VH-VL binders against q0aze0. Designs and how they scored, part 237

Target 1, 268 residues: q0aze0
Amino acid sequence: MKIILVNNRFKENTEKKAQEIAGQLSALNVEVIIDNGLDEPYAGTVDFIMVLGGDGTMLRAARRYGQRAIPVLGVNMGTVGFLSNIEINELAEYLPLILREEYSLEARMMLEVAVFQQQSLLTRVFCLNELLLRSNSPRMLSFALEISGQKLEPYRGDGLIVSTTTGSTAYSLSAGGPIADPQLDAFIVTPVASHIINKRPLVVSPEREISLHLLEEREAIIGIDGQIKMDFGAENRVLIKRAPHPLLMVNLKAKPFFTSIDRSLQRQ
Below, E stands for the ipSAE of ESMFold2; O stands for the ipSAE of OpenDDE; V2 stands for 0.75 times the mean of E and O plus 0.25 times the DockQ between their complexes.

## First folded at step 11 (VH-VL)

Design P63 (framework fv_ragifilimab)
Fold by ESMFold2-Fast, scan of step 11:
Structure P63 (fold): chain C 268 residues (1-268), chain A 123 residues (1-123), chain B 113 residues (1-113)
Amino acid sequence: as target 1 above (268 residues)
Amino acid sequence: QVQLVQSGAEVKKPGASVKVSCKGSGYTFTGYYMYWVRQAPGQGLEWIGVINPDSGGTTYNQKFKDRATMTVDKSISTAYMELSRLRSDDTAVYYCARAWEGTTYYIDYMDVWGQGTLVTVSS
Amino acid sequence: DIVMTQSPDSLAVSLGERATINCKSSQSVLYDSNNKNYLTWYQQKPGQPPKLLIYWASTRESGVPDRFSGSGSGTDFTLTISSLQAEDVAVYHCQQYYSTPLTFGQGTKLEIK
C-alpha cells in the first residue's frame, strides 16, 4: 500500500506531524510519500491520499491529485473548516479502517479551467471551489459571459464567480450566491458587485460550458480556489467545464453537511 | 541549512548591463519560486520580478519588463537577473528571495533572502 | 498598483514597552474564498537583508519570538511587539502579495527611546 501525506510547510507543526505519521505507517509496512508542496506532484500510482491540515491544504491536494480517482481523507490539524472528516487526535482510532479499506466515498465535482491567449492554451487547472474573475484595479470590468454558446448581455461590475456546489459556501456565498447541497452537480454563477441591479446568481447544469472574456482593456485576475492568481487581459479567454473526475472524499465519521453549515453560519 | 548566496558587488557605467547570480543550497531548488527585489540607498524595497526555476516562466514588474531578464541554470541551482541600459538611479542593493510554489502564476511570500548584491552605477 | 502606507515613519519606544506599527493598503488584500490576507511583515537590520516575521497578516514565522504579533484584515494592519528588546531595533516593512506588482510600504524605523 502506498499513501501520499499532503501537508503545508507553512502551517504550524504539520511537517513534523507528517514525518511522525509516516514513521507510524512505515512500521505497518505502508510506503509513504510526503508532499509538502515543494516538489512536483508524485507521478507514481498510490492507493490513498491523507491530507494533514485545514481546508486550504485540501484544496491544494484536490488540484494536485483530485483527477486521479484516488480516495482522499482530510485530517484536521486544528484549523476551522468543513473539508476534513476526522481530527488528528482521532487518526490512531481510524487507521485500522483505512488500512482495511473499510470506508465510504463521497464524490465532489470539480471545475476544469482552461485559459487561452488568442488561440493558444496557456494553462489548464482543476479546482474544487471556484474560479473568480475580478478587477485588479478600482475600475469595474466590462466582460462577456457565454453559457453553452448562448451570449448573455454584457456584464459590468467587479467580477464573476463560477463555483461548484462544494464552493457554494466559500466566496460565492459572500457574494450573494445560494448554499448548495455538495452532493448535487451544478455550476453556480454569482456576480461580484454588479452594476446591473437585476443580475442574479444562476444555477446551471454541470454539462454547460462557460466562457469569459473582457470587452475592454482592463487589468484583471483569474483566481482559483483563493490560492492561485493569474493575470487576465482582453487578449485572454477562459473556458470552464466540469472536470472529468470528481474528488473522492473519504467518509470514516458521520459529518452531516446541513447541521455543520447551519452551526458555522450561526457562529459567524 | 537553506542558503541563497549572491555574487559580489559591481560598479558599472551608465548604459552598461549587470548580471547578478543567486545560488541556492540546502533545499530542492525547483520547488520554490525565485523573486528579485531591489533597495536604493535609504529607500524602500521594490519588486523586479519572479521566475519559476522548474519551467523558466517569468513575471516582471512592468517598470522593469523592457530591461530585466531573469534566467536559471538548474544544473547548478543558480538564478540570474540581468538589468540592461543602466541609469544612475539603478544604484541599489539587489536581493534574490525564495517563495513556495505550487502552480504557474501563483504569488506567495518570501521566506529566505540572499545577502544582497550592491550595484553602483556611476561615471 | 496597490499602494502600501506605513505609520509612523519613525518610532522610539523604551525597552520592555509595547511598540505598534501600522500598515494601510489602497485596496483590500483579503481574498474572501480562503479568508486570507495577502500581507507580510519583514524586519531589516542595517546591512542585512529583510527577514520574514509574519505572513498571512497574523501567522508568525518559525523561530520568531512570541512578542511579535500581526493583526488586522482587509486594508488596515498592525504589527505589535509586546515587550521591546534591544535586538528589535530595525526597519519594519509591510508587503502585499495579493496582486502584481508586489508592493512594499515605505518602512518604519524602530529605535530605543
Scores: ipSAE 0.000, ipTM 0.418, lowest interface PAE 14.2, mean pLDDT 84

Design P64 (framework fv_ragifilimab)
Fold by ESMFold2-Fast, scan of step 11:
Structure P64 (fold): chain C 268 residues (1-268), chain A 123 residues (1-123), chain B 113 residues (1-113)
Amino acid sequence: as target 1 above (268 residues)
Amino acid sequence: QVQLVQSGAEVKKPGASVKVSCKGSGYTFTGYYMYWVRQAPGQGLEWIGVINPDSGGTTYNQKFKDRATMTVDKSISTAYMELSRLRSDDTAVYYCARVFDRSTYYLEGFDYWGQGTLVTVSS
Amino acid sequence: DIVMTQSPDSLAVSLGERATINCKSSQSVLYDSNNKNYLTWYQQKPGQPPKLLIYWASTRESGVPDRFSGSGSGTDFTLTISSLQAEDVAVYHCQQYYSTPLTFGQGTKLEIK
């Protein structure tokens, strides 16, 4: 059995704990690869991915490994989040089930984001939460939104979010988008500070392709999961579609989504 | 540099149609909505509608929806407003207008206006 | 539709005196998410298109003299000319852009007393 341990090297408790867990797994004849985020993703075949940290670490793991259709377990290291399944102090209890593959999997849709410069593909990125288009200056954006070739009236405002259902509780929520059941596959399109008072979030089929481009030369950025930033200008366009594979999240312990979000919303 | 230039004055008979043009220059024509507003002699301003020059999509004031048609010809950066079944009370100066761009929020306040086209409807 | 009502319909003010024009909207034009009032004021002289004076209810357009100011929020707005000059003789219009259809007040004619 070969396992990737994903952690954040610059968080003191996660790096030390990753080394301890790697030693324990090695003693059980499990090959361990540690991914602390500094190097390229591990290119070899693996059987399981264990993410030690908060939601941010899980987003990075999903971007790096989510398209490989390999089970991914989120292990919480103290910060409450939506993407972890067990707590670090529960790992020893659940380790035998992991090694015997005695768990269920929950599929979470991902976005495939392709950014073009004219006719040329500049980059292709996968993400779990969202793509954010936003202005990088005080001037608002004017941009075109197309859904499966259907051109909508121009959007004018600070930007737009195209989110997965998993991302419905991240930036999309802050921008006024709906809370979505992660069991549902859909794109959520949420405007950011639109000048049009009646501009509403859209919920669209995950089989549709969404295209964005600027109608005026502006300084804008594309943000991916809040972790990657790219310049975006009038000669750029972005194409968003459902990624070929969902992230396969390990479920060892029942975690009721609606109770978790309700608890989170009660905190100030 | 932004300039909106409209076609000249028209005199029409009741029941006829009129088509007013508005040519934009000094900016990216397809990047800005084009608005149409009219003003009858001695009266206030009245919004007719707005067109997206890129898609051709329109929003009309309900009062004009059945008689007004807004179109664009992107190749010559020109917008058109056609008003059919003219009545004497359609006598007015017709303006095209574009919103200014100077803040994070798009304002539907107009500091770029065409010079106006007087349409007179009389027998 | 949002109905914009100006008062008075006409106003005569002596040179150097304060002129005050009011505009009421039938419903609020304040968007609470950005705290902006979607309200403009225009000056229109005979034979000319309207000239934008004030946007966002209180922001003066570039090149507009300091004597012009806008105030108010929600449904009640005021355009003030602190010291009337001869060139200020015009019809003044308020407009909302909170919702479509875009609507204008009936206009207030300002003349020298």
Scores: ipSAE 0.000, ipTM 0.404, lowest interface PAE 13.8, mean pLDDT 85

Design P65 (framework fv_ragifilimab)
Fold by ESMFold2-Fast, scan of step 11:
Structure P65 (fold): chain C 268 residues (1-268), chain A 121 residues (1-121), chain B 113 residues (1-113)
Amino acid sequence: as target 1 above (268 residues)
Amino acid sequence: QVQLVQSGAEVKKPGASVKVSCKGSGYTFTGYYMYWVRQAPGQGLEWIGVINPDSGGTTYNQKFKDRATMTVDKSISTAYMELSRLRSDDTAVYYCARSDYEVWTDYFDYWGQGTLVTVSS
Amino acid sequence: DIVMTQSPDSLAVSLGERATINCKSSQSVLYDSNNKNYLTWYQQKPGQPPKLLIYWASTRESGVPDRFSGSGSGTDFTLTISSLQAEDVAVYHCQQYYSTPLTFGQGTKLEIK
């Protein structure tokens, strides 16, 4: 059995903990590859991915490995979040179930984001939560939104979010988007700084293709999962569609989504 | 009823700064963009910039970008426009005006009464 | 920048007669996708701020008398007052909102003959 152990190089004590867990796994005859974010993604075949950290570390793992159809387990290391399934102090209890493949999988849709300069593809990335188009300064943007070739009335504002259902509780929520059941496949299109009367979030089929471009020259950024930033200008176009494969998330422990989000919103 | 009420006239020396206020009433302040426009004596209207009172996001006319600062205080439904490093040719009546939130609806249904700013040595 | 040019700079029209004011943009302010012209007309009486008369080139603002009408498309626009009244003495301004910076014409002063 070969396992990738993903951790965050910038978190205190995470390297020590990753080495400790790698030692425990090696004692059980598991081959461990450590990914701390400094190197290229591991290119070989693996059986399982274990993510040590909070939601940010899980988002990075999803971008690096989510399209490979490999089971991914989020192990929380002290930061409460929505993407982890078990706590670090529970790992020893659940490890035998992992090694015997006694777990269920939940499929989570991902976005495929392609950025063009005129006709040329500049980059293609995947993400679990969302793409954010926003100004690089406190300036408003004017931009065009197309859904499956249908050109909508132009948008003006601070930006736009195109989110997965998993991302409905991330930036989209902060911008006034709906809370979506992550078992549903849909795009959620949420204007940034939306006025509730005039600019409403859209919930559209995941089979749709969404296109964005600026209508005037501004300093704008495309953000991916809040982690990758790319300059975006009037010469650029972005095309968003459902990624070919969902992220396969490991369920070892019941973690009820609706009661978890309800408690989070009550505490604000 | 909708009203935009601006601060009183100002006389400034070249190099000084002026800050004009605009208080909105009779509507949801955060539901409308606030624009600043000036008019020099006997001249046409000139756009300075716009602020979204809900987000604080701003867009400036490039001509004024390095000298103008727009802000809002939502608690008192008031917008401000500060113009620094004043020159004699900044003498003008300064207006605030509101526009609907909709994209590309930058036409102004209500205007403040205007604030005369005189810059002289 | 889109340059807005009005003509004439001033005109005098007799009470009850037709007044026409023209506005030309240096490039089209017609958006092909929605077929709308991003052009407005304002009325400014002495000592007062401008007042919105017409938006989308031809749509009258609520409360504006029907003697005021806007016409034109693309680069050439006209404001018409069909039967001039004494209270119509004002400077009239056109404005484009097709692109930033927002720009205005120089104004047309309308006087009663």
Scores: ipSAE 0.007, ipTM 0.420, lowest interface PAE 12.4, mean pLDDT 85

Design P66 (framework fv_ragifilimab; at its last look DockQ between E and O 0.06; V2 from the best seeds 0.00; counts 0 for: pae O 11.8 > 2, placed apart)
Fold by ESMFold2-Fast, scan of step 11:
Structure P66 (fold): chain C 268 residues (1-268), chain A 122 residues (1-122), chain B 113 residues (1-113)
Amino acid sequence: as target 1 above (268 residues)
Amino acid sequence: QVQLVQSGAEVKKPGASVKVSCKGSGYTFTGYYMYWVRQAPGQGLEWIGVINPDSGGTTYNQKFKDRATMTVDKSISTAYMELSRLRSDDTAVYYCARGTDWEIYYDAFDIWGQGTLVTVSS
Amino acid sequence: DIVMTQSPDSLAVSLGERATINCKSSQSVLYDSNNKNYLTWYQQKPGQPPKLLIYWASTRESGVPDRFSGSGSGTDFTLTISSLQAEDVAVYHCQQYYSTPLTFGQGTKLEIK
């Protein structure tokens, strides 16, 4: 068995813990690849991915490995979040189940985001939560949204979010989007501070293609999972599709989504 | 082990073009964005642009957009920066550089080429 | 364009003493979504390419001695060398990578007094 341990290089505590766990796994004849989350992803075949950290580290791991159809387990070492299944102090208890493959998998859709400048493809990335288009100045944006060739009336406001169902509880929720069952596949399109009162969030088939471009020159940016930032001007275009493969999240421990989100919302 | 090796010094006349090469080794060449920066003698650093070595997609500093062309040859892990219609004030050391993070398009630069001196004089 | 301004242009510091270099951006380089400052510091010795010291305003690059530290947020940033060593004589550059074009400060030349 070959396992990748993904940790956060900026957190020495997680790096030391990754080394400790790697030693324990090696003693059990498991081959371990340590991934600090910043250097290039491991290119070889692996059987399992263990992510040590918080939701941010899980989002990074999903971008790196989510398209490979390999089980990914989130092990929480930081702040409370939605993407981890077990806590680090529970790992020893669950490790035998991992090694015996005694767990279930939840498929979580991902976005494929392609950013163009005119005809030139600047980057193509996969993400678990969302793409955010927003103004980088006090001025509102004017932009076009097209869904599978259908051109909608222009948007005016601070921006737009195109989210997965997993991302429905992230920035989309803060912007007034619906809470979606993460086991469903759908795009959630949520306006950010729309100047037009009647612009509502949309729930769109994951088979559709979404494109965005500015209708006038503004200082705007796009953000991917809140971690990747790029400038977005009138010469730019974003194309969003459902990614070819879902992220396969390991479920060792029952984590009831609806009761968890309900409690979280009552605390806000 | 990760390194960027650039082509040697060039002397050009005004109006000519120069093409600087940058060969990467010790990493997956198409996995990291490549940046070009120049430094005139005794001056600060000036960013020329970035290229995605996998797609060939580019973003240029507007100052250089009409004269600079960035390209890659993936088969030999080499990036190129060509600057046309050279002027005496294009005299500078030209650097290629790699970002610290394989997924970030605008990044800090952790690996630099050794630099290529381009002298433009009549 | 985001303009980066360093101060001072040159600085002479005795061995073992503290050196402080400032960098100011004309616009904030803090990204609200990830709470990171897109600011980096490089060290450049004569005839050599710049060497990365600090990124994300305060994160030391692997292998950089802990006498080097970065601080600040938004528009005002500082590079500190707590106890100057002879090998630290160089020109120091700040850079923003928040927005294109990526821009550098004019450089600060650090010399031994």
Scores: ipSAE 0.815, ipTM 0.902, lowest interface PAE 0.9, mean pLDDT 91
Fold by ESMFold2, look of step 12:
Structure P66 (fold): chain C 268 residues (1-268), chain A 122 residues (1-122), chain B 113 residues (1-113)
Amino acid sequence: as target 1 above (268 residues)
Amino acid sequence: QVQLVQSGAEVKKPGASVKVSCKGSGYTFTGYYMYWVRQAPGQGLEWIGVINPDSGGTTYNQKFKDRATMTVDKSISTAYMELSRLRSDDTAVYYCARGTDWEIYYDAFDIWGQGTLVTVSS
Amino acid sequence: DIVMTQSPDSLAVSLGERATINCKSSQSVLYDSNNKNYLTWYQQKPGQPPKLLIYWASTRESGVPDRFSGSGSGTDFTLTISSLQAEDVAVYHCQQYYSTPLTFGQGTKLEIK
């Protein structure tokens, strides 16, 4: 069995723990690849991915490996979030189940985000939570939203969030979007500070294609999973669709979404 | 291991064009964004643009948009930057550079080519 | 355009002493969502390309000696060399990558006194 251990190179405590866990796994004849984010994503075949850290490290791991359809386990080392399944002090307890592949998988929809300048593809990124289009100045944006070729009335405001159901409890929620069952596949489209326009959040079929572009020259940015930032101008367009593969999240320990929702949201 | 190797120095007359090459090795060429930067002798650094070597998509500093052309040949892991209508103030060392992170389109640069001196003299 | 201004333009520091170089951006390079400063420091020795020292304002690149450190946030940033070595004689550049065009400071020459 070959496992990738993902940690965050900006957090020294995760690096030391990754080395400890790698040693333990190697003693059990498990081949271990440590990915601390410095090198290219490991390109070879692997059976399992273990993410050491909080939701932020999981988001990056999802963008890095999520399209490979490999089981991914979130192991929390601090603040409990929505994407970790077990705590680091429980890993020894669950390790036999991991090695015997005695766990379930929960599929989580991802977004495929492509940014263009005219017809030229500048970048393509996958994300687990959301794409944010936001003003980068005190001025409001005027922008167009198209859903499967249907051009909606122009938006005016600070921006727009296009979220997965997993991301419904992240920035989309703060902007007034609904909490969604993460087992659903859908886009959640949430306006940001469009206070006078009275536009409501939309829940949209995952089979739709979403397009955004500015209607006038303004300083704007796109943000991805709250972690990636890119300048976005009137010459740019972004296309969003469901990613080819969901993230396959390992479920070893029950984390009931609905009965724990208030406590989980307090930790965002 | 990871390196960027650029073409040799060029001497050009005003009004001419120059094309600088940059060959990447030791890493997945299409997995990182490629940047071009120049430095006039005794002066600071100036960003020219960025290219996605996988798609060929480009963004230019507006100062260079009408004169610079960035391309790649990913089959030989090589990027190119062509600057046309050269002027004497285009005399500089031209660098290619690799971004630090595959996710960041507007990035910092972790690997630099050795530089290509372009001299524009009448 | 975000203008990056370094100070001083040059300085001379005795071997083993601390060197401090400042960089100020004309607008914030801090992205609120990830709480990261899009600010980089490069070292450039004569006849060589720049070499990455620090990115995200305070993260040392692999292989960079511990005597180099970066600090600051928003618009004001500092590169510190805690104990100057002869090999540290170079020009140091800051660079922002928060918005286009990507821009650099004018450079700071560091010399041994």
Scores: ipSAE 0.806, ipTM 0.901, lowest interface PAE 1.0, mean pLDDT 90
Fold by OpenDDE, look of step 12:
Structure P66 (fold): chain C 268 residues (1-268), chain A 122 residues (1-122), chain B 113 residues (1-113)
Amino acid sequence: as target 1 above (268 residues)
Amino acid sequence: QVQLVQSGAEVKKPGASVKVSCKGSGYTFTGYYMYWVRQAPGQGLEWIGVINPDSGGTTYNQKFKDRATMTVDKSISTAYMELSRLRSDDTAVYYCARGTDWEIYYDAFDIWGQGTLVTVSS
Amino acid sequence: DIVMTQSPDSLAVSLGERATINCKSSQSVLYDSNNKNYLTWYQQKPGQPPKLLIYWASTRESGVPDRFSGSGSGTDFTLTISSLQAEDVAVYHCQQYYSTPLTFGQGTKLEIK
């Protein structure tokens, strides 16, 4: 068995813990690759991904490895979030199950985000939470939203979020988006400080495609999961689709989403 | 008692290569990221790259990616930075620097080498 | 790349007076996952390497006098010396470590008036 340990160098104790866990796994004849985010994603074949840290670390892991259809386990290290399944102090208890592959998987829809310069592809990224288009100045943006070729009325505001249901409890929520069942596949399109006060979020079928572009010469930014940022201008377009593969999140311990959501949200 | 000690000043011709060493002591060498930064005379600081002394993993400033090579010898707690195809504008003091925390790796640097002056002149 | 711009380039302040140095980033250096600003301040004296003063925009390094403080968030940051001392004469640098490449400001030279 080969396992990738993904940690966050900006999170306390994650590096040291990763090394400790790596040692433990090695003692059990498990091959371990540590991904601390410094290097490129490990290109070799692996059987399991263990994410040590909070939601941010999970998001990075999802972007780096989600397309490989590998089980991904979130191990929380004392942070608040929605994407971890067990706590670090529980790892020893669940390790035998992991090694025996005695766990269930929950498929989470990811986004495929493609950014273009005219007709040229600049970047393509898979992400778990959301794509954000926002102004890079105090001025509002004017941008076009198309859903499956249907042109909506132009948006005017600070920006727009296209989120998965997983991402519904992330930035979309802060922007007034609905909380979505993570077992549901859908896009959530949430305006950010729209000029139209009553502009409501849209829940869109995962079968549809979403396109965004600016309608005027303004400086904007594309953000992916709050971690990747790039400049976005009038010559750019973004196309958002459902990723061809979901993230396979390991479920070792039952975590009732709706009964615990209030507690989690209160801590954020 | 934690310190980084760098190799001595170098004088090179354009087109040559230079390899600067940085020896760590007083701490677990493989437990902290090692960063390289340079400073041209009278100018600001410029980041060259970072290396994980344990794994050898590296990240370079794209500006130097094709000319800079960072390596480590764990057995003697020493990091190296080699810069090839030297130009006059490579004249600078080159520093190695350690990340701030054992538990995490800040890209803030708490321990610095004394610096190595590299002069490139015809 | 994130461009770091300091202001002013040089500053003269009387002993015992407040010194203020500003640093602006071309992009936000606020990390959404932990709500930390990945901004560092260094002090550099002639012939010496930089010395860490502040990290995470406002956290003072151990051993640094409390007259040094960092503030700000997002793109605008400030290093403040509440009461300038003679030993504070130096060049000060801000640095972002939010994303690669890591980048520094051009430096601010602080002198005694």
Scores: ipSAE 0.000, ipTM 0.460, lowest interface PAE 11.8, mean pLDDT 90
ESMFold2 (binder alone), look of step 12: mean pLDDT 94; pTM 0.950

Design P67 (framework fv_ragifilimab)
Fold by ESMFold2-Fast, scan of step 11:
Structure P67 (fold): chain C 268 residues (1-268), chain A 122 residues (1-122), chain B 113 residues (1-113)
Amino acid sequence: as target 1 above (268 residues)
Amino acid sequence: QVQLVQSGAEVKKPGASVKVSCKGSGYTFTGYYMYWVRQAPGQGLEWIGVINPDSGGTTYNQKFKDRATMTVDKSISTAYMELSRLRSDDTAVYYCARVEDYTVYYEGMDVWGQGTLVTVSS
Amino acid sequence: DIVMTQSPDSLAVSLGERATINCKSSQSVLYDSNNKNYLTWYQQKPGQPPKLLIYWASTRESGVPDRFSGSGSGTDFTLTISSLQAEDVAVYHCQQYYSTPLTFGQGTKLEIK
């Protein structure tokens, strides 16, 4: 059995903890590959991915490995989040279940993002939460949104979010988007500080293709899961569609989504 | 256009605490880690720790773990570093610096605050 | 902890001549899996914060003049200024980001001869 331990060396001394856990797994005849985010993703075949950290570390793991159809378990290390399933101090108790493959899987849709410069593909990335198009200066953007070949009236504002249902509680929520059941497959399209009063968030089929481009040269960025930043200019176009594979999230204990989000909103 | 602006100089007595602020502008605050580094007069640079402004997660240099606290207030794009139980050898210029959130393209600390002089003396 | 040692502590070079600053790490900062060196160089002028010059040991930061170059691998690194200009007078710091805690060299003061 091969397991990838994903951690972030810059968060809560997770590198040392990953080494401790790797030693424990090795004693159980499990081969361990440590991924601390610095290098290219591990290219070999593995049976399971264990993510040590918070939501940010899980988002990184999902981008790196989410398309491989391998079970991914979020193990929380200190901060409360939506993407972890168990706490680090519970790991020893749940290890026998993991090794016997006694768990359920929850499929979470992902986005496939392709960025073009004129006719040339610059990059293709996957993400779990959202793509953000945002001005990187105080000036508003003017941009075009096209959904499955249908051209909408131009948008003017600070930007746009195209989110998965998992991402509905991240940047989309802060921008006024709806809270979505993560078991649903849908794109959520949420304007950021639009000057147009009638621009509303849209909830659209995950089978649709979404295209964005600037109508004026501006300093803009494309953000992926709040972690990858790419410059975006008028010569660029981004194409968003449903990723070929969902992220397969391991469920070892119940985590009540609706009561958790309700509690979180009362504290805001 | 991207800037990190720190709070002004402080003079403290031994045993006191100091809290330095660092306000980001011109970029997506939660897209970059915030590092804290200090420099004693005429000496080299010393890393204190890093905070992820999105999650609030922190990693400290063990030398400072018992005395340093890093926090963020996302609503005003401001990071804070508090150092307690000050000693005379904590006299230094304290800097905040951003690092692009962990991607394939780690580029070092590309934007720094102007520095905050903290003087610890009686 | 990885200890970073720079040499010399101070260096005087004539305008237009080559300046060479060395940095040694107590253990390798080369990651075998990606063949990259986790080593950065900063320039610091009096009264100013450090400015990023080079990352990944040899990649020049955007806007940094071509006369600055970084080289080396593993434990031994060099910053070279091919033709010294007046504005290059500063303290130069190397830093590793291979392992926490992040550590800096003591700095090398570069002056005009």
Scores: ipSAE 0.000, ipTM 0.395, lowest interface PAE 17.3, mean pLDDT 85

